# Ledger of designs, part 7: VH-VL binders against Nuclear factor of activated T-cells, cytoplasmic 1 (NFATC1)

Target 1, 183 residues: Nuclear factor of activated T-cells, cytoplasmic 1 (NFATC1), of Bos taurus (Bovine) (p98201r389to571)
Amino acid sequence: PSLPALDWQLPSHSGPYELRIEVQPKSHHRAHYETEGSRGAVKASAGGHPSVQLHGYVESEPLTLQLFIGTADDRLLRPHAFYQVHRITGKTVSTASHEAVVCSTKVLEIPLLPENNMRATIDCAGILKLRNSDIELRKGETDIGRKNTRVRLVFRVHIPQPNGRTLSLQVASNPIECSQRSA

## First folded at step 3 (VH-VL)

Design g9 (from b2 with heavy chain Y33W; framework fv_becotatug)
Fold by ESMFold2-Fast, scan of step 3:
Structure g9 (fold): chain C 183 residues (1-183), chain A 120 residues (1-120), chain B 107 residues (1-107)
Amino acid sequence: as target 1 above (183 residues)
Amino acid sequence: QVQLQESGPGLVKPSETLSLTCTVSGGSISSYWVHWVRQAPGKGLEWLGVIYYSGSTDYNTPFTSRLTISVDTSKNQFSLKLSSVTAADTAVYYCARGYRYDWSGYFDYWGQGTLVTVSS
Amino acid sequence: EIVLTQSPDFQSVTPKEKVTITCRASQSIGSSIHWYQQKPDQSPKLLIKYASQSFSGIPSRFSGSGSGTDFTLTINSLEAEDAATYYCHQSSSLPYTFGQGTKLEIK
């Protein structure tokens, strides 16, 4: 089965289903470089972490929530050329996750469990800033001089249908400023 | 039909690194995640960590700085390394399977366990 | 970390009696509780998953119930082979944790 490409535009609501960000991330997060230690997980304005819930799903089977870092200021939402999701682990993380790669984009996979009302707390996601040389080599990016420091968290879920098809939903967060400068 | 079996030295000296291997047979390694659980003599079960099919890991807090879990997919083998061991690390060590496709948090198959004694 | 507290720690029981083992979580875990049986010198064996779902091949005398913070494992009519230590285990959040165990002994 072919799942939609990461730059394909998808609805957040279809039929009985809606994928919703219940708690938004803070508007600023200090991204880390590979040369430095992790800056920790993205936090919410209320002091906790972002949360995402799938509404309308009444089946007993768990689903997988996918998270990647998308563009904030482009006309179409697509994977960000300069930032990648980074998996956070440790004593402050309560949510299981694992990392996959889709067409050179890191994707964090997180469970949506019926026993938690299909709600996930996103305490396992940080943001990694790619180096200019890495961007040029991996993505053929020629715009490395542009200062593009805003991102969105992009969440997807793929819901198997009784007819054997898959229904895909996507929701994107409010923009997050990732620059290292103090505002 | 899936079997997990732990192997490694039964005796490790204090301050050394404890190294164990879990060999899986009878099933596809991509269908599950492998957890490590230990049990000190006469005590209860303690979860150490997990490795997902992607190679990502999660470790229990007391072990984060000392524990490494890895996988060799070509050999169907999972490894646990625990550094700087003390007598408190004396335990039976189990590897156990979680089922990947439903994000199963339960452990359906366990290895037989291997006793590791930390002593000079 | 979520702490699981089992009760009782130990119970000596006559065959055919009904036994209940409780597991209390320090915070709500929905139905993400699993029960294991461990006999001396053996690996744990899964009995009940997700609070109330019997694992394949488990005798019908074993059942589980509960949600949120309070969970119960019931053995409706105890058999001699049920002498073992029973553990609850939560998978709601990392780190995964186990209860301290309940040892059942047959008189």
Scores: ipSAE 0.426, ipTM 0.804, lowest interface PAE 2.8, mean pLDDT 87

Design g90 (from f1 with heavy chain S31D S106Y; framework fv_cofetuzumab)
Fold by ESMFold2-Fast, scan of step 3:
Structure g90 (fold): chain C 183 residues (1-183), chain A 121 residues (1-121), chain B 111 residues (1-111)
Amino acid sequence: as target 1 above (183 residues)
Amino acid sequence: QVQLVQSGPEVKKPGASVKVSCKASGYTFTDYGVHWVRQAPGKRLEWIGVISAYSGNTYNNQDFKGRVTMTRDTSASTAYMELSRLRSEDTAVYYCARDEYYGSGYYFDYWGQGTSVTVSS
Amino acid sequence: EIVLTQSPATLSLSPGERATLSCRASQSVSTSGYSYMHWYQQKPGQAPRLLIYDASNRATGIPARFSGSGSGTDFTLTISSLEPEDFAVYYCQQRSNWPLTFGGGTKLEIK
């Protein structure tokens, strides 16, 4: 495969490019179960919603920003076993998005448009909690006994290069506590 | 304690292949990446590539395009690097190294002892 | 690829002296508060040992006499007072771009 796996560690900066979280998410977000109604989109610490911008990109071609839910307390940043991104739609959502699945991980695809200075407002993403029974049945899950309730928003962009290669960047947010218990 | 233990020295003829192993212990193997780096006698360190122990996905330095294959065995906590179509210029010590990423990343906190590979006719 | 140039190639000093080692990148390896440059020590017959990561963070178990500084394209490894065990080859390494690259090394030798 030409694109790196989701557990692959990538830089946030390469050559002229930098993928940056301009506005961080709040440190707390109530995740919802699949059988529950959505709790709404992740909000920003300063009010509004998180925003992400790709700096240094001067081409006229749109790119796709990928968003998935990653680990916060693991040494290695990888897709979270207990939480998935959830696509939020509705009259208050300004940012278009599409949902994809990569190796059992939900990934939200958001356009990065030159017209918007390669900046996206992340008002389309909620956090879904998987049921413990679903997690316990997964092969390869190594620490079901841990109470991992903290996540990061993980953003990726893949930039086609003139030489035919693809340059991939990743940035992760500050940790978000997803349990109902406020710290 | 964290250890990376590599296979023993190899002597190969030009055109042959060599496969070096790197056995990890003292940590959760799948939480870290394994990089391969070589050093020819008296020369700088040269990065070959990396494998995710979790997914098995790889990224290789293009200087080794088509010649290097990296794999891992999660049950054995072992990473492998195979280099094919060997040339005398491939004579070097080959190292495996663990990367650490959680906010910083792509630095090698633990290294294997090295495997000497000599390519001669 | 990012080319890393280390200078001097050889530095001859005595124990107790201050060592200053330079690493220059062909393009910036820094962004908004982070610099993606690491330093390693290598002794003959041994694997490299991590000293400094992300320009200025000392790795676990590394003595306080080792420090790193710099940003953009210019980076420095400083050893405030050389001990006999510090005579070795030192390499810088960047993680800003694929492929990962190392400098040519600075050999620190006894005067």
Scores: ipSAE 0.006, ipTM 0.503, lowest interface PAE 14.2, mean pLDDT 84

Design g91 (from f1 with heavy chain T30D N57D; framework fv_cofetuzumab)
Fold by ESMFold2-Fast, scan of step 3:
Structure g91 (fold): chain C 183 residues (1-183), chain A 121 residues (1-121), chain B 111 residues (1-111)
Amino acid sequence: as target 1 above (183 residues)
Amino acid sequence: QVQLVQSGPEVKKPGASVKVSCKASGYTFDSYGVHWVRQAPGKRLEWIGVISAYSGDTYNNQDFKGRVTMTRDTSASTAYMELSRLRSEDTAVYYCARDEYYGSGSYFDYWGQGTSVTVSS
Amino acid sequence: EIVLTQSPATLSLSPGERATLSCRASQSVSTSGYSYMHWYQQKPGQAPRLLIYDASNRATGIPARFSGSGSGTDFTLTISSLEPEDFAVYYCQQRSNWPLTFGGGTKLEIK
């Protein structure tokens, strides 16, 4: 038994657990290109940063929250071919994070700590625009450019169960428009 | 109109394998999960597992571990479930069903008509 | 795995009567205002048909006489006034944990 593939559709609620985005990202974020300097972390609409909380978890063991950039498709949520999460560090960043790569998708691993009520402030994540021709195009990614400028932040948590199984939850943000220019 | 059309009935001997197909139409095949569920005569529904039509990734009920293989062909909009090392207790009607995964998923909004599999010596 | 127990196993009623079908889970299938219990109808020789999802939401095309309620471990499917086409077997199903599981069914039959 392995962890679910990133294009696998998972519930945000199961048993006593609910993974919830408590503060949504703003609907617009200017992503940076690979050759540009970072544009900073994703902001929330009223200022500050998005936050995610796992409800119903009463154990003392920390968990890992995974974050990747997904499509804004209403029917199928999958890793975005042209946008990746970018780890942000610095004096103003309060949340620790680490980068991992899963099947060519960059994933931020963020601790969910019982001492913080299993809540994480997402002040460590920016959005990177990829235009490299070496990027493997997935099925349905034939219209490149203007129509592929919207993304979602996708959060996952994997909760070990006493019976040896793993319970996986996922929640996706509201769409974020990442376009740099109209033309 | 959404439809799932399954292959015809099968009669197998113990130890054989059976492969059931489920052809989808009327929706974007690779945007949904396909579940497999069986029902032995006079018994409850029993969940076998699910396949992502997009990635081909599967999650199988551990009761069938090592015996069930689920696959899909996106160009043909068809999902397959193969059950090996058949026993008499595998005699059942096998159903495929679509999972509507938009936020509230893991309920089956459309079902195939069912495929009768009889395992008898 | 979560075990679902349906009662009664058989319910004998006449058209026009109210039917109340119960499903009990071995552990809670509810969290934070959501209950992960679905109901299906199955007629002889046919595939199951979705009636209710997430405890109380009617599926598309399902008549208003069907309603679902409950939370935690106790769930009910109600048919307010039975029509002849409603005599069938009804199954509950949980999505709270893998593997997905179904109840044993309640057979609704004509007196």
Scores: ipSAE 0.007, ipTM 0.500, lowest interface PAE 12.5, mean pLDDT 83

Design g92 (from f1 with heavy chain E100R Y101W; framework fv_cofetuzumab)
Fold by ESMFold2-Fast, scan of step 3:
Structure g92 (fold): chain C 183 residues (1-183), chain A 121 residues (1-121), chain B 111 residues (1-111)
Amino acid sequence: as target 1 above (183 residues)
Amino acid sequence: QVQLVQSGPEVKKPGASVKVSCKASGYTFTSYGVHWVRQAPGKRLEWIGVISAYSGNTYNNQDFKGRVTMTRDTSASTAYMELSRLRSEDTAVYYCARDRWYGSGSYFDYWGQGTSVTVSS
Amino acid sequence: EIVLTQSPATLSLSPGERATLSCRASQSVSTSGYSYMHWYQQKPGQAPRLLIYDASNRATGIPARFSGSGSGTDFTLTISSLEPEDFAVYYCQQRSNWPLTFGGGTKLEIK
């Protein structure tokens, strides 16, 4: 069936379920360009990495947590025009992930496992800055020249219901400043 | 009005089994979990386990491993907890409780009135 | 399992006084932004009643005189001005780890 579009507004809780960011990302992360080496995964303010947990889910079936980079300063939360999630892999990464593309937006798919209490440590996600020329080619004139450097990590989960419908939840992080220069 | 109504008191001999029921009303039964908690006379509350009314999946405290079985009947909006191989130490009041955020993140916003279970020889 | 230690075991006070009840966990029950500690009130012959959830949130219908605070391993339930109906046993409960566990209780009794 059709999942909600990435700019569709969704609640963070419904019925017995709640999707929570247990550990917030730090307020600053240096994004990398495609031509640069990776800057590594987004870190948490207390050290380590952000974590997300789905509460209220007692089923034995794993679910998929989706992560994309969203806007911080728009009235509506939507995929960011200038930033994309970047999959981080390697020996220091404990969390498995898969990259998908939804309507030109990169989405990282992360397992939520019952054996891990439906909690995921987000040590597999970096932030990629798109070139302005790439944005111009993909989007209309309204996005050209905008220098918005603040993002949110946006997490979604889709929970199958007994009636055959899907319950979708979304939670967004505190804003992250991705500017290359110090304030 | 949300209500959880439990079955009446039981007196059992050591080695027997007891099955306690918890009938829910006033809410959508399958949208919440049901936890079982007991309290022996003069002792603390002890968590037994939880059942998803949605799926029937359970998570049990390992202290009760092999002795507790939780089930539910969605048509009757009723949850059941069966405890086998009863000992005198199982003498307690047994409570069911509704979990607003069942599973991880549980808190018990409504409780049954309790079922007294006495194990005597 | 996480062990919860409540103190004092018994607290004797008069109506109108402030009650402060403590609960200490053997390991942290908090993450950034959330503390997974709840408080319940139990009167003789009755089921427990939810007072406070997630450390500091008052449950529906609970009077404003009840408040919760704390994070990590140290939590407090405060009753700002005791009413006669508040004399009961109070239990803390953690939901950070399976199995869910309760403290030993603090019995609040009238002097």
Scores: ipSAE 0.006, ipTM 0.541, lowest interface PAE 12.3, mean pLDDT 85

Design g94 (from f1 with heavy chain Y54W Y102W; framework fv_cofetuzumab)
Fold by ESMFold2-Fast, scan of step 3:
Structure g94 (fold): chain C 183 residues (1-183), chain A 121 residues (1-121), chain B 111 residues (1-111)
Amino acid sequence: as target 1 above (183 residues)
Amino acid sequence: QVQLVQSGPEVKKPGASVKVSCKASGYTFTSYGVHWVRQAPGKRLEWIGVISAWSGNTYNNQDFKGRVTMTRDTSASTAYMELSRLRSEDTAVYYCARDEYWGSGSYFDYWGQGTSVTVSS
Amino acid sequence: EIVLTQSPATLSLSPGERATLSCRASQSVSTSGYSYMHWYQQKPGQAPRLLIYDASNRATGIPARFSGSGSGTDFTLTISSLEPEDFAVYYCQQRSNWPLTFGGGTKLEIK
């Protein structure tokens, strides 16, 4: 069957499985507009970059970790109207990634490999700030109109089950302040 | 004030279908999930499934496989649950409930008043 | 699916007494400091009402006499001093795994 929509509430733990953010992002990251050039990848609070690991998975098949930018202050976690994930590439980037678009939301697809203990270092993700003219005008989005400059990194994994079903897990980071000014 | 108001009671024959509505007010409908739960007379609560009001995507309990269809109408702020091929064992009160949070686990802070569905010959 | 077993099935007490209700899961519903167990109260003819979420957090508007505790597979709902309006059926519910499941309920009745 189809994968859950990006506004779907999913657990971070189910049965033997747990999706965990092992290293959190820094609480502040300067987002960029497309025309400004990249501000680089999101950094970790301890230096380096965030990392995510799926625990409890013992199969030999790789899985795909999905990353998108979600809301920080809404009760329902959903894609952020004003920020998108930005794929960072280059010779200093260690983690392969691919960009997809799901219902106007950019999603990074990152491999989770059994040989790496189902752990990924997230050195391939920046945060793009959408211009007012680029914001998709859907019902309710203008009600967030002060642009809420805080985001979360939202990670998902979809695990095929022996019975033919798919088990989906989600974990969200600590909030990240993306404004150019600090209060 | 937050309210979920359900459609009135239904009496159906075996083999028929029933469609229950749940009209939301007092909050942004598309920011929450809607769960469906039933309770047969004198029995425990049984989870049927959930629909995202935003996307319309559903996740259903496999015990109802092939018989339950969940939909929503964002302009009317209304969720619907249709149960087909009714059996006498489907006699129950059917509730809708909203899903408030992410990460910490689904819990239901507001419930509809319930819709009684009776299936008998 | 995770099976939740509530005990006792019926608890007969008087106002002013302490009530202790148990919910046991067939497998752990806890991870890394969080327990995905919730409690609801249901009175005859009414929809359930959320009391406790994530094992120990009181829902908005719920009196302080209600408290939840436990982790792993064993959970408890405690009512420190029963009021007349507390006589109802209480259900536990887990969110650790799909499908969501409820316990069989504990009926709290007046002696």
Scores: ipSAE 0.007, ipTM 0.508, lowest interface PAE 12.2, mean pLDDT 84

Design g95 (from b8 with heavy chain S56D S102R; framework fv_becotatug)
Fold by ESMFold2-Fast, scan of step 3:
Structure g95 (fold): chain C 183 residues (1-183), chain A 120 residues (1-120), chain B 107 residues (1-107)
Amino acid sequence: as target 1 above (183 residues)
Amino acid sequence: QVQLQESGPGLVKPSETLSLTCTVSGGSISSYYVHWVRQAPGKGLEWLGVIYYSGDTDYNTPFTSRLTISVDTSKNQFSLKLSSVTAADTAVYYCARLRDYRYGWYFDYWGQGTLVTVSS
Amino acid sequence: EIVLTQSPDFQSVTPKEKVTITCRASQSIGSSIHWYQQKPDQSPKLLIKYASQSFSGIPSRFSGSGSGTDFTLTINSLEAEDAATYYCHQSSSLPYTFGQGTKLEIK
């Protein structure tokens, strides 16, 4: 594709632009399996939901914020093999979203609107745990165990430039523990 | 070039379920963001809902209890079912594609539309 | 839901005349407004995206402007083929909504 691969390392700031997580997710979220009921949207450490803002963008055109679930404990940030973003909908959800799939990774697309100062509240995203059998079938060798229960929310924005090229930014959240068990 | 084509019965009886199919052809589609929009005779456009490649859906508030949108990815077909129809559901039904996320959120491809008349 | 109100509902116009259609949103939507043209018995066709951006293949006589709550579609020199109904559409939030339409006919 013309966009960077999801395992490509990108800066959070470039030129006049900076993509920042203004409100971090809480450090623990109970993920669910696809066959189970949803555990709801990721919450913020201070209550409410995480928020992300693009600074330095002065154009009137909206952009799309991409969200996927990335690794926490790997040497390089990449899509997580065990967890996917899950779209949350309902009467209390204020932020519109759409799903896309990039190389078998679910990506949630969220509008960044000039009217909201290019800031989005992430009240539309949950975390889904893939079944171990599906992981083995799709990806092959991986450590199917407790070592891979931590994730990060990974946000990207792609900013069209006047010369026809695209400037891409990425920021990742603090780690989130998704273990299915309580201490 | 990408094309969308609606199909289904032109006549549906009151209280029955209206069922339509949208077939997508041409080119590679990175995501299947197919929306349904209807237009009553002589009236404006009304957004009904969308289905994403994952199978998740969003429906417009008046339709949440009687609208079901589904997808068959093996056939590149999207289906709309609207239950308990009345004469007020008589309209031309369109499927429309939302532009790829890299470019923004607008409808760039529309089907030709199919007229559904609800009459006993 | 965001309500879009178009003005006028109907206008009879002379060829080569400049035509202005307005769309007012019930709350601020930034620039997330798009304009479509619909001729009788045809599907809608995208003209302008994000308030002011031209879409590929659309004649230069069509232009858009505005931000926040007030938006305008302008046809700077009307041609006979422009007889159609024009709709604004907001993509700022779900549910997506359209204006009620503006019908243009040639005198």
Scores: ipSAE 0.007, ipTM 0.575, lowest interface PAE 9.7, mean pLDDT 83

Design g96 (from b6 with heavy chain R105W; framework fv_becotatug)
Fold by ESMFold2-Fast, scan of step 3:
Structure g96 (fold): chain C 183 residues (1-183), chain A 124 residues (1-124), chain B 107 residues (1-107)
Amino acid sequence: as target 1 above (183 residues)
Amino acid sequence: QVQLQESGPGLVKPSETLSLTCTVSGGSISSYYVHWVRQAPGKGLEWLGVIYYSGSTDYNTPFTSRLTISVDTSKNQFSLKLSSVTAADTAVYYCARGGEYYYDWSGYYGMDVWGQGTLVTVSS
Amino acid sequence: EIVLTQSPDFQSVTPKEKVTITCRASQSIGSSIHWYQQKPDQSPKLLIKYASQSFSGIPSRFSGSGSGTDFTLTINSLEAEDAATYYCHQSSSLPYTFGQGTKLEIK
């Protein structure tokens, strides 16, 4: 089966289903460059880490939650040209995750388990700042002169339907400021 | 039927790197989650780490600085490397399949196919 | 990390008796518990997945139940071939952990 492109517009709710961010990320997170050390996982505004839940799903099959870094200031929500999700591992991380690449965008795959009410704690995601020299895409060329340091966490889930089609949902977080000069 | 088979040295000297391979037969490895689990003599099972079909890995906390799990799809093999071994690393090492997941379909999780295990003794 | 505590550590049982093995998690894990049987000098074998789902080829005398923090593996009418160590395993959160094991000996 074919999944929607990452810049395709998707709803957060459809029929009985709703994908919802239950705990929002903090409005500021210091991103790191690939050559420097990780700045750790994105934290929640309420303490701890963001959480996401799929409501209305009553089947026994697990699903996969996809996470990528999207734009905050563009007209369309799309993968960010300057930032990518970074997989965080270690003794403080309890949520399993797996890295994939879709059209040069890093996507983190996280299990949504029926046994856990289709809820995931996002303690496994950091934000990586790409070097300006690495941003040589056609879309990036128009943005390189703009001071674009705000991102959103973009979550997707793909739900198989009885008719053989796939229903896709997407929800985006509140904006996160990633600059070194966070207040 | 899918089978997993561990292989490697039976004896390893302290401070050296332990290298084991897990060979898969009877099926494709490209969609597997493969775990490494060990069992010290007379003790219980201890999870070491997992490699996902993409090559991403998760390691148990005591091993994060010493453990590397990798996959070679051309040889149909998974590998485990554990550096700076001591007598405490003496154990039977198993590889096990943890189920299958896809972007648009999620299977199940549980270790359903295990290798026969390979005994590794760390001794001078 | 999630600690799984099994009870009992050891049990010697007469053939055809009903045996229950418990596994307690230090925090709620939904139904993400799996049960394995390990006979001497053999690899572990999956018996029950996701607390209560039977695995193909496993005798019907094995069943699982529970949710949250307390889980049980039941062997109805124990057979001599069931002498083994039984382990629970959680897949709810990293790092994945096993219980310490329950050894069953047949009298």
Scores: ipSAE 0.007, ipTM 0.629, lowest interface PAE 8.1, mean pLDDT 84

